# Ledger of designs, part 260: VH-VL binders against q8ixk2r445to577

Target 1, 133 residues: q8ixk2r445to577
Amino acid sequence: FFGMLQNKGLTDYCFDYNPPDENQIVGHQVILYLCHGMGQNQFFEYTSQKEIRYNTHQPEGCIAVEAGMDTLIMHLCEETAPENQKFILQEDGSLFHEQSKKCVQAARKESSDSFVPLLRDCTNSDHQKWFFK
Key: E = the ipSAE of ESMFold2; O = the ipSAE of OpenDDE; V2 = 0.75 times the mean of E and O plus 0.25 times the DockQ between their complexes.

## First folded at step 10 (VH-VL)

Design v102 (framework fv_traxivitug; at its last look DockQ between E and O 0.52; V2 from the best seeds 0.00; counts 0 for: pae O 3.4 > 2)
Fold by ESMFold2, look of step 10:
Formats: sequence, structure tokens, C-alpha cells
Structure v102 (fold): chain C 133 residues (1-133), chain A 119 residues (1-119), chain B 107 residues (1-107)
Amino acid sequence: as target 1 above (133 residues)
Amino acid sequence: QVQLVESGGTLVQPGGSLRLSCAASGFTFSKYYMSWVRQAPGKGLEWVAYISYSGSTIYYVDSVRGRFTISRDNAKNSLFLQMNSLRPEDTAVYFCARGYSKGYYFDYWGQGTLVTVSS
Amino acid sequence: QSVLTQPPSVSVAPGKTARITCGGDNIGRKYVHWYQQKPGQAPILVVYYDSDRPSGIPERFSGSNSGNTATLTISRVEAGDEADYYCQVWDSSSDHVFGGGTKVTVL
């Protein structure tokens, strides 16, 4: 799949990544922003290796979660996907992170009413359901 | 290092025209959206215009629509603002500002060039 | 079309905390960015996405955004923090919108 990765419960919000430095795409947090269909900030690819790639830039970035963390951070993609970069997009729309056994949820950013994707215990909440458009 | 240098600001009479330039260096210019932001003397910041990295998408603040034209030349790392039918209220320092891809904010700014519209 | 309202000035003693507000209808649903501008200089980005900080900006600069108000907080204020501060949002209907600016005076 390739396109904007949208949340079902938080209507019209998409995965978004806009690093401030073209030479340093690693280490910044993925956010959620209103889906706008403009620019390249909101285009991701879900691969056969279960990666979520930010592939509108070279070198390509892959979403990861570091041990003990709940935030989605950009890492460089590797030839074989590391465990912390593997996400299963399930038939019910849940986005399951294999290593942590948690699901990606649209959640409020700390100290704001803005939103970010975070790992949480899996539930049937529409805030844990995702689809490409 | 990222650098943006504006030029072309000067005194013009109302109804006149002026072209501003912004020379970019220290980054891959063609991968960034660019804006003009102005500041009238003693006043706050006002966004004026935006152009996408390819030039295919352009927006203007309502007060300048139809009078100003933003453009870019990616081969020359240059951003431009053609200003026609100038009014005294267009008097301001004009800043060149950068955003990566669809930049929701401005991470680097030039030092600005002063445009004065007065008889 | 969007309007962002800032107080025109804030005075703060050295070592204390300055809070600069940015008001807007449902501003909490938008990401707010903040700029510092000293006299005769270009603005610099000090906070983006409500609360994130660019490299080189001290951690005593922080931000929050909820309901109709975003706030830039400068803890342990220093004389060098005296400047004008602007909030800004992106809005698909109005593109980039700035607040009117707040002059922070360190007394």
C-alpha cells in the first residue's frame, strides 16, 4: 500500500512527517496532522516486510519504536527489517507492533490538543484503526 | 549553512511595480517550499505568498492576490516576488522564508529587504 | 481569515517565568509555531508543533496548546530573551497566519 495513512476514529487525520533537515531525517517523531493531499509529508508505503516507509526522500526512512518507548520515530530503512520496525496492518484496521505487542493509537500530544500516533494496549477503539487512501 | 539573501527593495511611488529576489544557498533549494513574509514598520509579521518546491502550487494572502506574483527558478536557487499596483500599505520589510516539503512553519529566514511605497 | 490574538506586551523579572498566549477559535486542533525576533533581525523559530524545539534552542523554552489558547513559556528568563514573540499556524483556508506579536520586557 502507498498513500496517506489515515485514522478511522480521528476523522481526517493522517500520519505526517516533516523533518527540518534534508540531511537528518532520523530521530524525529511522526505526528498526526489534518489530511491535506498537498506536498510530500503524508505519503507512506506499507511493504511486504511489514515496514511503514517514508519514501519520498532518499535515503528512505522507516518508522520504528525504540525499546521502552511509545513514540513512533524515524529510522533508516535496512535491507532486512529490524523487529522494532515491523508493523502488522490487520484486516480489522489495527496496526500492531510485533516487538512490543501493542497497537498504534491516535492520541493527544502531551501538553496539547494536537495528535500523535503512540503505542497503547490493543483495544477495539476506532482510534487504533488505520487505512490508506 | 543555510542562507537566504533578499534584494530589490527600494522606494517606489503608489501604483508602481517592483521585483524582489531571494538567493538561496547551503541546501537543496528544489526540495523546499518557499514563502514571502512581510513586516510593516512597527507592526507584526504577515505571510504574503507560498510556492511549492516544483512551482506547481501557489497561494497568496487576499490583500495581494492579483497584484503580486511569486515564482522560482530552481536551476538558479532563486525565489522572486513581482509586485504590481503597489500601495502605501505594502510598505514593509520583505523576508524570504523556508519550509521543507509542505512546510507548516518557517525554519530559516533571510534578513529582509525594505520596500517603501510613498509619493 | 483566521485571527490569532496575542497580548501586546509582557513584563517579567530575570529568573522568573514569562507566559505568552496566542488565542484563536479551536486553536488546539492546529499545530502552533513560535518565533523570536530581536530588533533589526530576522525571526528565528523557537518552538514548532506546539511544543517541539529546534536544535540550539534552550529547553527553558516550552509550549502548550489546548482549547482556544496556545502558550509559549520561557522559564528562568534571561536578559537575552527580551524580544518580540509571534505565534503562527497553518490553515488550509487561510494558509500561514501570524499573531500580532508580544513584546517581552525583562526588568
Scores: ipSAE 0.433, ipTM 0.829, lowest interface PAE 2.8, mean pLDDT 89
Fold by OpenDDE, look of step 10:
Structure v102 (fold): chain C 133 residues (1-133), chain A 119 residues (1-119), chain B 107 residues (1-107)
Amino acid sequence: as target 1 above (133 residues)
Amino acid sequence: QVQLVESGGTLVQPGGSLRLSCAASGFTFSKYYMSWVRQAPGKGLEWVAYISYSGSTIYYVDSVRGRFTISRDNAKNSLFLQMNSLRPEDTAVYFCARGYSKGYYFDYWGQGTLVTVSS
Amino acid sequence: QSVLTQPPSVSVAPGKTARITCGGDNIGRKYVHWYQQKPGQAPILVVYYDSDRPSGIPERFSGSNSGNTATLTISRVEAGDEADYYCQVWDSSSDHVFGGGTKVTVL
């Protein structure tokens, strides 16, 4: 699967990655933004290795969860996907992070009506459901 | 340590041309988007143009499209703005600013260079 | 075609709290950034992504964004905070858009 990764509960919001350095794409947080499909900021791929890849740049980036964190951070993809980069996109649209045993939820950013994807306990909320468009 | 220094601003007549330069230092220039932002005397900030790290992506504010050309020389850590067919309303301090990404921000600015278009 | 509206001026006594608003249709659905500019100087980023603060910017500076209004809050205002403040967003149809700016005067 590839394209814009859109949230079901938050209509018109998609995964978005905008690093300040396009040649050094790691270390920054993945956010949610209105789906616009412009450029390459909202293009992701779910791979057979259970990675969510930001593959518009070389080397490719893969979304990871760092120890003790609930945010999604971009790391470099590896030949063998590390445990902290493995996600399961379920048939029901839930996005499950294997290592933390949490689900990716569209959550409100502190002091803002803006949103970010955060790890939360898995529920049946549409805010935890995602699809490629 | 990031530093942006604009130059080239001067007095020109309407219809004239001018080329602004921005010298960048303190960071890997070729890895960042760059923009020009202008400010008319006593007025607010207005984005003018941006260019991607390789120059492959360029956009302009509507009022300057077809007249201004943004470019860069990564080997010289330099950003440029070629301004043709200048108008009095183009009179402004022109700032060189680092950073562009959709929904992103400008994290470093130069001191600006004054362009005055007057007969 | 986005338009950001700021009050032209805000006055505040030293030690008090200044609030600078930035209005826009559904601005809460966009990320807002804020810049400080003193006379004859380059703008300085003071808040980004609605409420994040760059390194080196005092905790007195904070941001919020909901509904149709984003707000820059400056607590415990000092004389050195006197400046023009600009909000800014990115829009797919308008690219980078700035507010008109707000002059903050410390009384």
Scores: ipSAE 0.055, ipTM 0.751, lowest interface PAE 3.4, mean pLDDT 91
ESMFold2 (binder alone), look of step 10: mean pLDDT 92; pTM 0.939

## First folded at step 11 (VH-VL)

Design f100 (framework fv_axatilimab; at its last look DockQ between E and O 0.85; V2 from the best seeds 0.78)
Fold by OpenDDE, look of step 11:
Structure f100 (fold): chain C 133 residues (1-133), chain A 120 residues (1-120), chain B 107 residues (1-107)
Amino acid sequence: as target 1 above (133 residues)
Amino acid sequence: EVTLKESGPALVKPTQTLTLTCTFSGFSLSTYGMGVGWIRQPPGKALEWLANIYWDDDKYYNPSLKNRLTISKDTSKNQVVLTMTNMDPVDTATYYCARLRYGDYYFDYWGQGTMVTVSS
Amino acid sequence: DIQMTQSPSSLSASVGDRVTITCRASQDISKYLAWYQQKPGKAPKLLIYDAKELQSGVPSRFSGSGSGTDYTLTISSLQPEDFATYYCQQYYDWPYTFGGGTKVEIK
């Protein structure tokens, strides 16, 4: 699967990554932004290694969850996907993080203009449902 | 077990400052994502959100009351303090503190509330 | 601010009745909506979050639905302990705002 990763509950919001330096793409948080289908900031790929790749630049970035955190941070992809970068996009649309055993949920940050994906206990919330578009 | 309890004066005179303390247990504001908020309810009226504070000392206020409100925390004591200046009889209400989580801005545990009457 | 219009303000019902309470937001709140139950002299109790997710320990006779601006709390079969005031709350945007409440009284 590839393209925009859009949330069901938070309508019209997609995974978005816009690092401040195009030559240094790791270490920043993945956010949610209005789906616009333009540029490269909203293009992601779900791979056979269960990675969510940001592959518009080289080297390729993969979404990871750091220990003790509930945010999604961009790391470099590795030849073999590390455990903290493995996700299962399930049939029902839930995005399950294997290591933490939590689901990715669309959550509000400081304002209505700022949303982020966060790890939460898995529920049937539409905010935890995702699809590629 | 999560518990919260409000404490402070039951009676405040007009123009005085109200100071309320929320003492909680079963969780800590040193824990990533944790937050505590204040909500008030005039007798027979609806609920009104006042302010939130989080583990990282991030604070949010109701804009209509922001200039009168100050929220702070003492993590070591598991306490959150709310001050409200220039109290008026219209501020007579039951004041609640409640737990919330960053990103989940509903209140899952509440204190029993403390009634505050503003009167001369 | 986002206004939450709750209806009805009060209703009378009997044990066993199906009760429906509605909450309308002044704008799309994307299912960031919670429902609370409050009994006289008591603090509100969380029933539902994210429009439809049942809080742990809440009886299954409570359910939530809705999207966009319109949301509903349903009690499939009213029980004696369900007579109370119910509030909706949006947490889509600051400041958080509550509905005016719906008092469910015994007929």
Scores: ipSAE 0.862, ipTM 0.945, lowest interface PAE 0.6, mean pLDDT 95
Fold by ESMFold2, look of step 11:
Structure f100 (fold): chain C 133 residues (1-133), chain A 120 residues (1-120), chain B 107 residues (1-107)
Amino acid sequence: as target 1 above (133 residues)
Amino acid sequence: EVTLKESGPALVKPTQTLTLTCTFSGFSLSTYGMGVGWIRQPPGKALEWLANIYWDDDKYYNPSLKNRLTISKDTSKNQVVLTMTNMDPVDTATYYCARLRYGDYYFDYWGQGTMVTVSS
Amino acid sequence: DIQMTQSPSSLSASVGDRVTITCRASQDISKYLAWYQQKPGKAPKLLIYDAKELQSGVPSRFSGSGSGTDYTLTISSLQPEDFATYYCQQYYDWPYTFGGGTKVEIK
């Protein structure tokens, strides 16, 4: 799939990547931002290797979760997808991170206006349901 | 089994500083994402959130009370401490500590609560 | 701050009744809503989170629904142990705020 990766429960929010330095696309956290369908920050590709690619810039980034963390961080894509970059988008809309056995959930950063995707134990919450548009 | 217990004085005079300790077991604040918060309830009234502290020592305060509140933890002792300055009779309430996880700002386990009366 | 308005403030019901309690937020809270039960002299107990997800150990007669600003807690067949005060809580935006409560009493 290619497009905006939207959250079912957090109305009108999509995966977004806007690194502070356009020349350093690696190492920054993925956020959730109001969906707008324009520009480059909200378009992602879900690949046959189960990657979520940020490919509006070169080199392409792939979403990863580092060991012991629950935040989604941009890494460089590799020829063969590392285990920490593999996500299964299931038919029920859950976004399952294979290595951790957890699901991606939309959550608010406390006291800020920002929302972020975080790993959590899998539930049926609409905050854990995602779809491409 | 997850348990939390509040301790501190039952009676405080106006202008004094209240110090409450939450002692807990069945979880640790060394666990990634884990947190403890404080909530109070005046007699017969609604609950009011006060402050949260997390495993990484991040702290968050209700902005209406921020200049009066300090929260801290001792992870090795499984304790969280809340300090509230300049107490007033309107601060009379039952004070609870409760567990939460960062990102999930609801409280799944609560202490029994401790009643604090502020009176001359 | 997001104001949470519960209705009714009190209701009387009989064992076996279906009870519905509503909670309205002053703005869209995107299903970031929890429900608690509180019995006299006791701490609140979490029933439901994320508007509809049942906490472990909570009986299935409790259910939650809603979206946007309007949320409901339903007890499908009221039991004697369900006579209590119920509170909603939003966690969409800080400070996190609670509703004023709905007291469910014996009719």
Scores: ipSAE 0.651, ipTM 0.893, lowest interface PAE 1.7, mean pLDDT 91
ESMFold2 (binder alone), look of step 11: mean pLDDT 93; pTM 0.936

Design f81 (framework fv_axatilimab; at its last look DockQ between E and O 0.82; V2 from the best seeds 0.79)
Fold by ESMFold2, look of step 11:
Structure f81 (fold): chain C 133 residues (1-133), chain A 120 residues (1-120), chain B 107 residues (1-107)
Amino acid sequence: as target 1 above (133 residues)
Amino acid sequence: EVTLKESGPALVKPTQTLTLTCTFSGFSLSTYGMGVGWIRQPPGKALEWLANIYWDDEKYYNPSLKNRLTISKDTSKNQVVLTMTNMDPVDTATYYCARLYYGDYYFDYWGQGTMVTVSS
Amino acid sequence: DIQMTQSPSSLSASVGDRVTITCRASQDISKYLAWYQQKPGKAPKLLIYDASELQSGVPSRFSGSGSGTDYTLTISSLQPEDFATYYCQQYYSWPYTFGGGTKVEIK
C-alpha cells in the first residue's frame, strides 16, 4: 500500500514526518497531523517486508521502535528488515508491531497540541485502527 | 492486586500547606509509560483532576491550580507525594490517587480516598 | 477547557429497565472519553474507555457509544448494584475534565 496512513478514531489525522533537515532523516519521531497530501511529509509505503517506508526522499527511512521504547522513530531501511521495523497491518485495521507484540495507537502528548503514534497493548479501540487513503 | 492508599492529615487550617502521600503496590513507576495522578472530589460535587507524574519524572498540573501544586515521586518506595499550598475551605474534599498510562489519560485503579477538611 | 455536560442530572428507574445517560462535550473529543461509576462513600470505578471499550471485569450490560461531541452510556437491564452516580471524563485535551454526574436512583 502507498499513500496517507490515516487513523480511524482520530478523524482526519495521518502519519506525518517532518525532520528539521530534509537531508538528516534519521532519529526523529513520527507524529500525527491533519491529513493534507501536500508536500512529501505524509506519504508512506507499506512493503511486502512489513516495513512502513518514508521513501519520498533519499536515503529511504523505515519506521522503527527502539528496544524498551513505545515511540515510533525513523531509522534507515536495511536490505533485510530488522525485527524492530516490522509491522503487520491487519484486516481489522490494527497495526501490530511484531517485536513488542503491541499495537500502534493515536494519543496526545500530554500538555501539547500534538498527537503521536505510540505502542500500547492491543485493544479494539478505533484509536488503534489505521488505513491508507 | 494493584492497590493504592492515600495518607495525610484529615484536618488542616486555612493558609496551611497540605501534604498527601500515595503508597502503592502491584506496579512500579520504573515501568515505561506508567503514571500516578491525583483527583479530588468536594462533598456532593464532581471530580476534579489535579496532577499527574510519570515514570520519567515528567509532571503535569491542572492550570487552574498550578501555582499551588507540587507533585513528586520516590520510585524505590512506591510513593507519590502531592503538596498543595495556601489551603482554603473550598479545598475541602476527598483526595484520591490513581494509576494511568501515558497516552491513556483515564484512571484504571483508584485508592480509597482520604477526606481532607479545611477549617479554622 | 472542554466543558462536559451530562444529562439527566438524576433519574429514577426500576430493576430491569434500560437506562441511557448522555454526555456532551463543548467541542469534538474524537472518542477520547471514559465513563466511571461511583457508589456513595467509594472511589470511582472505570467502566468504559475510548468511548466504547469495556474495561476488564465490567458486566456486559454496560456499553458506550458516540462520536464527536455526543456520547452515551447504556445499561441494558438495570441491576440493584447499578444504583450509583455516573461520570464521564474527556481526555482529548488538557486539562482533563469530568461531567457533573448522573445519579441513578431506585424508583
Scores: ipSAE 0.757, ipTM 0.909, lowest interface PAE 1.1, mean pLDDT 92
Fold by OpenDDE, look of step 11:
Structure f81 (fold): chain C 133 residues (1-133), chain A 120 residues (1-120), chain B 107 residues (1-107)
Amino acid sequence: as target 1 above (133 residues)
Amino acid sequence: EVTLKESGPALVKPTQTLTLTCTFSGFSLSTYGMGVGWIRQPPGKALEWLANIYWDDEKYYNPSLKNRLTISKDTSKNQVVLTMTNMDPVDTATYYCARLYYGDYYFDYWGQGTMVTVSS
Amino acid sequence: DIQMTQSPSSLSASVGDRVTITCRASQDISKYLAWYQQKPGKAPKLLIYDASELQSGVPSRFSGSGSGTDYTLTISSLQPEDFATYYCQQYYSWPYTFGGGTKVEIK
């Protein structure tokens, strides 16, 4: 699967990654932004290694969850996907992080116009449902 | 078990400053994501959100009352304090503190509330 | 600010009745909507979050639905302990705002 990763509950919002330096793509938080299909900031790939890959630049980035955190941070992809980069996109649309046993939820950030994907206990909330578009 | 309890004066004179304290247990504001908010309810009226404070000391206020409100925390005491200046009889209400979690901005646990009457 | 219009303001019902309460937001709040129950002299109690997720410990006769601007709380079969005032709350945008409340009274 590839393309825009859109949330079901938070209407018209997609995974978005916009590093301040295109030559330094790791270490920043993945956010949610209005789906616009423009540029490369919203293009992701779900791989056979269960990675959510940001492959618009080299080296390629993969979404990871750091210890003790609930945010999604961009790391470099590895030849063998590390445990903290493994996700299961289930048939019902839930995005499950294997290591933490949590689900990715579209959550509101501190400002009214900002949203982020966060790890939360898995529920049937549409805010935890995702699909590639 | 999560519990919250409001404390402060039951009576305040007009123009005076109200200081309320929320003492909680079962969670800590040193924990990532934790927050505490204040909500008030005039007698027989609807609920009104006042302010939130989070583990990282981020604070948010109701814009209509922002200039009168100050929220702070003492993590070591498991307390959150709300001050409201220039009180008026219209501010007579039951004041609640409640727990919330960053990203989940609903209140899952509430104190019993404390009634504050503003009168000369 | 997002205005939450709750209806009706009050209703009378009997035990066993199906009760529906509506909450309309002034703009799309993308299911960032919670429902609370409040009994006289008591603090509000969370019932539903994310429009349709039942809070732990809440009876299954309570359910929430809706999307966009329109949301509903339903009590499938009203029980004696359900007579109370119910409030909706949006948490899509600052500041948080509540509906005006719906008092469910005994017929």
Scores: ipSAE 0.818, ipTM 0.932, lowest interface PAE 0.7, mean pLDDT 95
ESMFold2 (binder alone), look of step 11: mean pLDDT 92; pTM 0.931

Design f82 (framework fv_axatilimab; at its last look DockQ between E and O 0.07; V2 from the best seeds 0.00; counts 0 for: pae O 11.1 > 2, placed apart)
Fold by ESMFold2, look of step 11:
Structure f82 (fold): chain C 133 residues (1-133), chain A 120 residues (1-120), chain B 107 residues (1-107)
Amino acid sequence: as target 1 above (133 residues)
Amino acid sequence: EVTLKESGPALVKPTQTLTLTCTFSGFSLSTYGMGVGWIRQPPGKALEWLANIYWNDEKYYNPSLKNRLTISKDTSKNQVVLTMTNMDPVDTATYYCARTYYGDYYFDYWGQGTMVTVSS
Amino acid sequence: DIQMTQSPSSLSASVGDRVTITCRASQDISKYLAWYQQKPGKAPKLLIYDASELQSGVPSRFSGSGSGTDYTLTISSLQPEDFATYYCQQYYSWPYTFGGGTKVEIK
């Protein structure tokens, strides 16, 4: 799949990657922002290796979760997807992170206008349901 | 298993500072994402959120009261303390502490509450 | 601040009745909504989170639904222990706010 990865429960919000230094794409957190499709910030590819790739730039970025953390961070893609970069987009729309055995959930940062994808215990919440558009 | 209990004075005079302690068991504020909040309820009225504190010592206050509130924790004692300055009779309420989790800002376990009357 | 309006303020019902309580937000809260039950002299108890997810240990006769600004708590077959006041709470936007409550009384 390629396109804008939207949240079902958080109306009209998409995965968005907007690193503070546009010439360096590694090490920053993925956010959720109103879906707009302008520029390169909201386009991702879900690959046969179960990666979520930010591939509108070179070198390509792959979303990862570091051990013990719950935030989604951009890493460099590797020829064989590391376990911390593997996500299963399940038939019910849940986005399962294999290594942690947790699901991606849309959540607000405290006292902020920002929403972020975070790992949480899997539930049936629409905040844990995702689809490409 | 999870319990929270509020303690503090039942009566304060106007302008005094209220200090409330939440003592809890069955969880720890050393756990990533864990938080404790304070909510009050005036007699016969709706609930009002006051403040949250999280495992990483981040603190968040209701903006209508932020100049009057201070929240702190002692993780080793399983305690959270709320201080509210310049008390007024309108602040008469039952004060609750409750468990929350960062990102999921509802409250799953509550203390029994402590009634605080502001009068002189 | 997001205003939460509950209706009705109170209702009377019999054991076995289906009851419905509504909560309206002043703006879209995208299902970031919880429901609480409070019995007299007791602390609130979480029933529903994320608009429709049932908290562990809560009977299945409780259900939540809604989207956007309009949300509903339903009790499919009212039991004696369900006579209480019910509150909604939004956590879409800081600060968190609660509805005014709906008191469910015996008929």
Scores: ipSAE 0.605, ipTM 0.881, lowest interface PAE 2.0, mean pLDDT 91
Fold by OpenDDE, look of step 11:
Structure f82 (fold): chain C 133 residues (1-133), chain A 120 residues (1-120), chain B 107 residues (1-107)
Amino acid sequence: as target 1 above (133 residues)
Amino acid sequence: EVTLKESGPALVKPTQTLTLTCTFSGFSLSTYGMGVGWIRQPPGKALEWLANIYWNDEKYYNPSLKNRLTISKDTSKNQVVLTMTNMDPVDTATYYCARTYYGDYYFDYWGQGTMVTVSS
Amino acid sequence: DIQMTQSPSSLSASVGDRVTITCRASQDISKYLAWYQQKPGKAPKLLIYDASELQSGVPSRFSGSGSGTDYTLTISSLQPEDFATYYCQQYYSWPYTFGGGTKVEIK
């Protein structure tokens, strides 16, 4: 699966990654932004290694969850996907992080009008449902 | 000032189609995140959500009535239209339109409501 | 669908009384909960959103609390204009659903 990763509950919002420096793509947080299909900052790939890959540059980036965090951060992809980079996109649309045993949920960023994907306990919320478009 | 107003027939016969129009001011459906929803209330009963439409033309319907409902917008006229087919006496209710916004999924401004009676 | 159960369905109170209304969701709704006031022949009016945030212009005697499945609307000191029916609404998942309402009547 590849393309824009869109949320069902918070409709018209997609995974978005826009690092300040195109030559240094790791270490920043993945956010949610209006699905626009322009550029490459909303293009992601779900791989056979269970990665959510941001492959618009070389080296390629993969979404990871750092220890003790609930945010999604861009790391470099590895030959063998590390445990903190493994996700399961389930048939019901839930995006499950294997290591934390939590689901990715579209959430409002605190004290702002922006939105971010956050790890939360898995529920039936449409805000935890995702699909590639 | 935000205002909404429902308009349409007060009486509909069974099996006929109801068409309601919501005319609003003080906001625009060209504004990012903006939406309008319809909610109905049978006499002496609770509120029931019907449908929402948003600035990007995304639409949501109550699954129990989805096959009977169609919601659309005319941004240039500041209007939202709801159609409901195959009306039945059980659909007799006051119908409201109200403003909603992504990130604020509640309804902050409501119209006065329009009473619709379904009777032969 | 998420069911919203309000209690009580009705209550009698006097001016100055502390009034508490409860809303229970059939599942955790993560504070995606709003409260409305409706007077006879009028449209609902938003009082509280996100479980505890007071809508602009609403008197401070109104407050909301709760988390998970259980939420409460409180009127600290009932005023004559507060006699009405109150509804809760979840917006955690589609379809959005309302509680059955609580009618606050004059004793």
Scores: ipSAE 0.000, ipTM 0.617, lowest interface PAE 11.1, mean pLDDT 92
ESMFold2 (binder alone), look of step 11: mean pLDDT 93; pTM 0.936

